# VH-VL binders against q54e53r186to356, part 7

Target 1, 171 residues: q54e53r186to356
Amino acid sequence: AFKKYKKAIEAFKFVITAPASALSAITVEAYKKYLIVYLIQFGSVQHFPKCTPAVVQRNIKSHCKPYTEFVQSFSNGNINDIMNKASSGAEFFQKDSNWGLVKLSIKSTYRRNIKKLTQTFMTLSINDIAEKVSLPKAKAEQFVLKMIEEGEIFATINQKDGMVTFDECFE
Key: E = the ipSAE of ESMFold2; O = the ipSAE of OpenDDE; V2 = 0.75 times the mean of E and O plus 0.25 times the DockQ between their complexes.

## First folded at step 5 (VH-VL; framework fv_ustekinumab)

Design d5 (at its last look DockQ between E and O 0.30; V2 from the best seeds 0.00; counts 0 for: pae O 12.0 > 2)
Fold by ESMFold2, look of step 5:
Structure d5 (fold): chain C 171 residues (1-171), chain A 120 residues (1-120), chain B 107 residues (1-107)
Amino acid sequence: as target 1 above (171 residues)
Amino acid sequence: EVQLVQSGAEVKKPGESLKISCKGSGYSFTDYWLGWVRQMPGKGLDWIGIIYPGDSDTRYSPSFQGQVTMSVDKSITTAYLQWNSLKASDTAMYYCARLDFYDYGAFDIWGQGTLVTVSS
Amino acid sequence: DIQMTQSPSSLSASVGDRVTITCRASQGISSYLAWYQQKPEKAPKSLIYAASSLQSGVPSRFSGSGSGTDFTLTISSLQPEDFATYYCQQYNSYPLTFGQGTKLEIK
């Protein structure tokens, strides 16, 4: 799962770093997807690939403002700011047919935050997890179950009291 | 304009099958959860379930599990609610509704409703 | 299952009145509560999500408050078009559940 989007990122990098005398529409579209997909894949922000032409660097951010603001919200903070940036850019993301990627990047953040809890606690209730990651209990449980199924975390859920015990993987 | 448009009213007899539809337009159909809600005559609202059209992930209310089937056809942006064998107690108004952006469970857009009448 | 209890079940008020409807959850639901308005023979209309956030296009005379188990919908100056039944709905836990409704009649 760690390398799920790496091929796509390399393709976007190829488009973005191609020699250019002017900013093209295909470069703008590749950059929009690059920003979000990089965030999904690595959990961090890289604003420009290495060797991005100067004309692209100078001109592209004004074409992609909702995207750069959205991606930047992940480095400065809290889930409220991320959701505000997603909401304020929603019409642009939907018009570009990138709304699905935006929602996926938010989901990847919830998964990352839940995984951090397995590093800090040995046992938490579903209610505790939900509070800590700012999700309804029902959605937090869905994330935990999916992450266990996919092998992203190792945990057992007690259905009676909703307690989640985080296991170590010894193999 | 974001819309959910449902199929027309149905009059059925007990034991018959039925499939009603909800067509979404004006938004990315596969990126929002869509739910079904029942309202019996003169009564309040009952949650039936929600479905994610992107992968058909479903969550049913326990009281409706096994009684109805939710499905989608992404190619025509249409969701369905289906019964194999109707009962008189299924007489109700059925609404489809879209979850908001957050995907948490609040509905933001509602269909106009489909009245289902089951009587002998 | 989380039971949602609304109060009152019905009420009458005059245009211009301040109206308050309450909703109590049988268990804590944080702020995962929505309010809907339904007029006779019409689909519900979404008013409020997250206990206090107005849905797009909803007049500012509507407001919501509360967290945990006790929630309130307030209409600051009742208008003739506000005659309806109001439902709260929790979305913290499955099954999603609605209150039994509060019928608001305008004198």
Scores: ipSAE 0.711, ipTM 0.874, lowest interface PAE 0.9, mean pLDDT 89
Fold by OpenDDE, look of step 5:
Structure d5 (fold): chain C 171 residues (1-171), chain A 120 residues (1-120), chain B 107 residues (1-107)
Amino acid sequence: as target 1 above (171 residues)
Amino acid sequence: EVQLVQSGAEVKKPGESLKISCKGSGYSFTDYWLGWVRQMPGKGLDWIGIIYPGDSDTRYSPSFQGQVTMSVDKSITTAYLQWNSLKASDTAMYYCARLDFYDYGAFDIWGQGTLVTVSS
Amino acid sequence: DIQMTQSPSSLSASVGDRVTITCRASQGISSYLAWYQQKPEKAPKSLIYAASSLQSGVPSRFSGSGSGTDFTLTISSLQPEDFATYYCQQYNSYPLTFGQGTKLEIK
């Protein structure tokens, strides 16, 4: 996953930072994807790559308002704000064929939040995990199971009582 | 365009088997849960279950566990709901719906429904 | 199982009216509630998710509110195309469950 998004980010950076005398449509589309993919990969907001031409910096934001608002909503960590901005910009994201990326960025956020819990707690119930990361209980279990399966977290789930024990990871 | 297209109406007798279909298009079929919902004539919506086409993981309502079977053929982006032995009480409209479960938790795309009539 | 109870089961209203439908959960479901609209002989349509978030393409006259056990769907100014049956649905826990529905008829 890391390798996949890294390559994509580099490709977008290449387009965005290319010498330009004017803003192009290709640059705008690349920037939209860059914002979302960067968020997926790093969990943070990066508005401009290093060495972005000044002409691009000055003009590109007006073409990407739904995207900039969406990624900015991640700064406060409020999942409701994130979902609201996703919904508000849905038509734009879908039109640009970026709705899937938007979904992935939201999913990635939940995964990161779950992973953070493993650093703070030794044991939690699935219910507690769900509450802490603002997921339905049924969905929280699916996330945890998938993350264990993929080796993203090290944990054991007691299926009888729903208790999750976070194991020491080999980092 | 994202859409779900279901198979046509069915008229069956008690004891017969039946398999209805729901074909997805316009989106990544394996990345979204698909749900089945029953609506008996003049009644409300009943959740049957959900299936994840990516790995065929399933969740059934206790009321429908063992009564129906959900499956998918992801090669043709089609989901199935089947009965081994129909009952008159199975007469209903059956909807498939995409569950945007990861983010929204709602059924955001619905099929047009398949009417199943079971009578002697 | 979590039971969802809607109120009223049916109501009559006129175009331009403000309409409110209530949904109550038998236990806390946080904000994991969706609202659907169903017209006769048609499939349900998603209106609201996460209790208060409007689905794409849904008119702004629709709004949802609530958390925990009590939720409301509001139509600020009823339009002719809004006469239908409305359902709430929780997705906090399995099994997923729907309310019994509220039929909104023209007065």
Scores: ipSAE 0.000, ipTM 0.558, lowest interface PAE 12.0, mean pLDDT 90
ESMFold2 (binder alone), look of step 5: mean pLDDT 93; pTM 0.948

Design d6 (at its last look DockQ between E and O 0.66; V2 from the best seeds 0.49)
Fold by ESMFold2, look of step 5:
Structure d6 (fold): chain C 171 residues (1-171), chain A 120 residues (1-120), chain B 107 residues (1-107)
Amino acid sequence: as target 1 above (171 residues)
Amino acid sequence: EVQLVQSGAEVKKPGESLKISCKGSGYSFTDYWLGWVRQMPGKGLDWIGIIYPGDSDTRYSPSFQGQVTMSVDKSITTAYLQWNSLKASDTAMYYCARLDFWDYGAFDIWGQGTLVTVSS
Amino acid sequence: DIQMTQSPSSLSASVGDRVTITCRASQGISSYLAWYQQKPEKAPKSLIYAASSLQSGVPSRFSGSGSGTDFTLTISSLQPEDFATYYCQQYNSYPLTFGQGTKLEIK
C-alpha cells in the first residue's frame, strides 16, 4: 500500500508541538486529524507527539474525547467496541468533516491484519481468516477479494471449499 | 429525527411492473447501507438485498437475484425496489431498513412497510 | 445458505415471567447474530446485535447470549408490551437469513 499520510502527520505534529501559552482551535483540529491519520498510517496509537506543550497536554483531551476514545478502541478492542465508538462519535466526526478518515481507519486496520496473515500462512480458509481477524465471514471474504483485485496480496480462492492459497510474489 | 418513509400500498395484477420507494431523512443517506426485507402474509422475514447509496454497490439474496432490482437516487435520498413483471407470489409487505456504514450488525431503522397485493 | 431455526414456534407466558427463546444456526456464525421484535402490522425493531449487545434504548430486561450455533434471547421479567413475535437473524454470511419467528403470547 502507498504510505501517503506521513507528510500530513508531520504537519499536524508541527502544529501540536508549537510553543503555546493557550490551546487554540487550530491545535484542536490538528490533534483530531493526527489521532486518526496516525492510526491509519502506523496501525497504532500515539496520543502525544514528543515535545507537546504542557498547556496542550493538560487541556486538549477534553475537546477531543470522541476521537481519543475511538482510537483507543483499536488497542485491545474488538469490532463491536470499534463500531460502538465510531457510532457514538458519528455526529462529531461528520460535523468536523472527519467521517471519511474514521471509516478509512477501520478499513486500513483490517486490511493490515489480513495482510499479516498472508505473510505467516501458505493457506487459510475464509473461515480461518475471519476468526483470526475477528470479522464476519462475508466481510473477511470481501476484504480478501478486494485486496487481491488491488494487488495488495497475491492469492487465489477456491469457491467450493473457501480455501485461500497465498501465491509467491516475484518482487 | 432519523426516518425511512415508504410509498403507499399497491394493488396490481400479475405481469404488471412496479417500483416502490423508500425515502431517508434525518441522517447522511449516502453513508449507510439500506436493505430490503420481504414478509409474506403470516410468514417471517426474507432478506432481499442491501445497497450502498454512496456508490450503488449491491448485494442480492440469490433467491431474489434477477427477480427484482434495487436502485437509489441519492439527490433526493430515495431508494427503490422494482419488478418488471409481478407474480401473485410477490404479494407481501416490503420493508426498507438501514444498516451501518460497514453493513455490520442489525438493521437499526425500519420503514413502515409497503403492502403489495398481486391478484387476479 | 445458513438456516436459522428458532424454538419454540409459539410460547404462552404471564407478565413477570422469565422467558427464553432459542435460535440455532445450521453452521457456525461466531457471535454475528441479531434479535428483532415485531408487533402485528408494525415494522420489526432491533433489540440485540453481536449476540449479546443491546441496541440503544432497549430495556435491560432483554439479554442475549451464545456463540457458534446456539443462541438465546432472554426476557428477565415479562412486561405487557413484550408480547410480540421475535426473530433472530445471522449476519455472518450472505444471504442474510432470519429464523422463522417465535410468537410470544399472553397466557
Scores: ipSAE 0.560, ipTM 0.815, lowest interface PAE 1.8, mean pLDDT 89
Fold by OpenDDE, look of step 5:
Structure d6 (fold): chain C 171 residues (1-171), chain A 120 residues (1-120), chain B 107 residues (1-107)
Amino acid sequence: as target 1 above (171 residues)
Amino acid sequence: EVQLVQSGAEVKKPGESLKISCKGSGYSFTDYWLGWVRQMPGKGLDWIGIIYPGDSDTRYSPSFQGQVTMSVDKSITTAYLQWNSLKASDTAMYYCARLDFWDYGAFDIWGQGTLVTVSS
Amino acid sequence: DIQMTQSPSSLSASVGDRVTITCRASQGISSYLAWYQQKPEKAPKSLIYAASSLQSGVPSRFSGSGSGTDFTLTISSLQPEDFATYYCQQYNSYPLTFGQGTKLEIK
């Protein structure tokens, strides 16, 4: 997964930083995807790649307002703000066929937040995890199970009492 | 406009099979969970289950597990609810509904409902 | 399963009245509660999600509050079109469950 998004980012960067005398539709679309995929990969905001032509920098923002607002909502770490911006721009994202990427970026944020918990706590209930990452209990459990399955976190779940024990990571 | 359009009313006998439909339009069909809700005559709402059209992932209520089957045909943006053998107790209004933006479990868009009547 | 209990089961009110409907969960559901409105022979309509967030297009006279186990739907000034049955629904845990409904009738 990591390798996949890295390659995608490089491909978008290639398009965005290509010499240009005017802003093209392809550049705009690449930039939209770049913003979202960058969030998925790094969990941070990167508005412009290095060496982006000045003409692109000056004109591209007006074409990407829903995207820039959505990406900016990640800076404060408030999931409600992220969801609000995603919801507000939902039709726009869907029109651009980027709704899936938007959902992935949000999903990645939840995963990242859950992973952070494993670094701070030794044990937590599913309820506690859910509260801390602002998810329904059922969804939080699904995330944790999937993350364990994928080897993203090392943990065991006691199905009887819903307690999650985070195992030592030997990274 | 985002909308869910369900198939017409059904009149069946006990033991018969039935498949009702819910067609989504005005949005990316594969990107939103769809749910089914039962409402028996003069009664409240019962959650049946949810399905994700993108990969056909499903969640059933224990009360309906094995009693009904949810499916989708992505090519025509249509979801289905089916019975292999209807019972008189299956008589009810059945609603399909889209889950909110993130698959939390709240519904934001509803179909008009399909009335299913099962009688001998 | 989480049981949702609404109160009252039925309520009579007049246009202009302030109306309050309560919903209690058998266990904590955080803020993962939705409210729906259903008129006779019509499909339910979504009003509120996340306990207090108003759905798009819903009048501002509707509001939701609460967290944990106790929740409230409030109509600040009842309008003629507000007479209907209201349902709460939790989505913290599967299976998703609804309240039994509150029928709001004209006095």
Scores: ipSAE 0.316, ipTM 0.789, lowest interface PAE 1.5, mean pLDDT 92
ESMFold2 (binder alone), look of step 5: mean pLDDT 93; pTM 0.949

Design e1
Fold by ESMFold2-Fast, scan of step 5:
Structure e1 (fold): chain C 171 residues (1-171), chain A 120 residues (1-120), chain B 107 residues (1-107)
Amino acid sequence: as target 1 above (171 residues)
Amino acid sequence: EVQLVQSGAEVKKPGESLKISCKGSGYSFTDYWLGWVRQMPGKGLDWIGIIYPGDSDTRYSPSFQGQVTMSVDKSITTAYLQWNSLKASDTAMYYCARHDFFDYGAFDIWGQGTLVTVSS
Amino acid sequence: DIQMTQSPSSLSASVGDRVTITCRASQGISSYLAWYQQKPEKAPKSLIYAASSLQSGVPSRFSGSGSGTDFTLTISSLQPEDFATYYCQQYNSYPLTFGQGTKLEIK
């Protein structure tokens, strides 16, 4: 749910931008989640919201290195680089109970890329989709089926020939 | 440590029901897929299916669709493989194994296996 | 279904030998191939994923190569603990499929 992520971002911004004379553990945890949830929602990075206190800006990144490294990988747009950075930071994300969010940010990137294909092409094979988004055919099919089931895209799959036809209009 | 611990060996007669288990520990159970693999005596590995504990989403091999049911109980970090009516041809070692989204279906951690023997 | 064929089905080798096991897919699978080692009475152990990426904790004498339809697992200097059955597995397409296995025996 994208609406849920927008509300979460506003909540994290509230914590991060609160007036402060020292960096708190609550602010550090909010910032970690802010970075990842912002990626889920917008597919881009915002390092600091407006009005972030100077003490937070000066000190927080040293407490969040795995998160900032992961987020920086999105600047290149290469999904394999993103996954490599996620894997190298997995221990820290798991310790913080943020591994699920990191995986959601990567899944949201695949879903975003597939949705872009539906707006460019009228038909594509599952193999074409897989190749274009850098996934195994099995995972590409899984994403497409789930996106259809959840109403994110409107399409028909002919499983016999692996062709996907994207619907031109919605009901 | 990350590990998958499976239930003990079973000896059953044809027509009986059976439910075997695979308990995960040392990792976030709902964040990894769990697969089941069969190995018949003296034979190779045969993929049964995968389940995602986070939402119970399943994918079965066509050869096993309708033959077995995969399920999970998140509260005890345990996955199950169930038969309503066993056949002699179900005699095999059954492994559970996890894979991450990032592994694209390569299994990194395996359970020790559950031997199921079905004979009259 | 994608059929995975291993060659040879069995081979004999001596400690210190370079051993190569081949795996062929019936259609293109890119680099979506894993290798597993299974010792008697034991569960399989992951060796390699993505055709050439070594699993954490696996000795560097193991290496994988290939893409598309032809893949190889190489053991550069065979050790006593390496005598086992080896399996390849494709994960490009459902259903996931394994090779028939290659039994590596003492010469």
Scores: ipSAE 0.022, ipTM 0.657, lowest interface PAE 6.6, mean pLDDT 87

Design e10
Fold by ESMFold2-Fast, scan of step 5:
Structure e10 (fold): chain C 171 residues (1-171), chain A 120 residues (1-120), chain B 107 residues (1-107)
Amino acid sequence: as target 1 above (171 residues)
Amino acid sequence: EVQLVQSGAEVKKPGESLKISCKGSGYSFTDYWLGWVRQMPGKGLDWIGIIYPGDSDTRYSPSFQGQVTMSVDKSITTAYLQWNSLKASDTAMYYCARLDFFDYSAFDIWGQGTLVTVSS
Amino acid sequence: DIQMTQSPSSLSASVGDRVTITCRASQGISSYLAWYQQKPEKAPKSLIYAASSLQSGVPSRFSGSGSGTDFTLTISSLQPEDFATYYCQQYNSYPLTFGQGTKLEIK
C-alpha cells in the first residue's frame, strides 16, 4: 500500500507544519502517527518536516517519549531492542489507539529484512531465514509464504525439506 | 476477562479413545495460536504442539506426531486434543495455552489443566 | 532439538533473599526465551517473555536477562508467595522446549 501511507504522511505533515503559537493536542497526536507511519513506509526515522513551527519542535518530544524511543531503536538496528521498546511502551500505544500501527511497523521491518536476504542468497532454508531475521521458525515460514502470495518476493518453497529458492525478477 | 477453560478430568483404559477441550473467551480466538503442553505426574513440561484456529494449521512436536490430533471448532471458540488409542504412558495433566507470534510473545494465558488417567 | 538446562534443579532460600536461576540453551536462541512460575496443583503462570520483558501484573522484583545461550531469572527480594517451580522455555525453534524446572523451597 505504497500510495496509502504516503498520503497519510502528507496529511500528518500538514497538521504538524501548520502555523502555531502553542502546541495543540491534535499536533501531538499527528506527530505520534507521523513517526510510526513514516517508519512503515520508508523503514527509517524522519526528523521534523520542513517548516515545523518552533513551539512544536521545542515542546513536542516530551509528550511523545515512548514513540521517539521506539523509532530510535530502529536506528540502532537491533531487532531485539525494537521488540523490547515496543513491549515496554505497549500500554501507551494501546491507550493512543496506535498499537496496530506499531505492530505493522515491526512486521514491515521483518518483511524488509527477508527481502534483503533475496538479494544476497540463491537458496536458504526456513531455519536459516528465521535465524538471520531473528524470528521463530513458524513465524518466518508464515512471512515467507505471505510475501510470495502477495508478490513481495519471487521464490519457491520445497515443503518437504523447507528450502526456499529465490527467483530472479525478469522483465 | 481473557481466559481458557478446559474440560474435566478423565479416567480411561488403555486402547480407548478420548477427546479433551479448551474453550477460549475474552479475545479474538482466530488471532492467536493455541498450544498444548503435557505434564506427567511429578515431571516437567513437555510441548505437544500448536494450532492456528484461523486456518487449522498445526505444528507438532516430533515426540507427539501421530500420537495425538489437534483440532478447533471456531463457531464455539474451542480447541481439542484427541487420542485414537490411549496408553498408560499418556497419564498426565494436559494444559492448553495461547501464543501470539505476531507480537513476539510466549504462552501468556493458560487453561487450568485436564487430568487424564489411563489405567487398567 | 534445542535442549534447555536449568541450574540448580532445586534450591532452598529465605524470605528477603536474592534468588538467581539460570537456563542454558544447547544452541543460540537469540532472545526467544520465556520464564514460567508453577505453584502446586496450579497451571503455569507467565512471568517473562523475550528474555527480559516482564509480563503484565508480575511484581517488579522479578527480572530476566540473558544473551544467546545463557539466561537468568532473578527475584530481588523473595516473598512467601514466590515458593514454586520455575521453568524456562525457548520459542526460537521447533520443537518448543522447556527446561527441567527449578524447585524453589523455603529454607
Scores: ipSAE 0.006, ipTM 0.541, lowest interface PAE 9.8, mean pLDDT 85

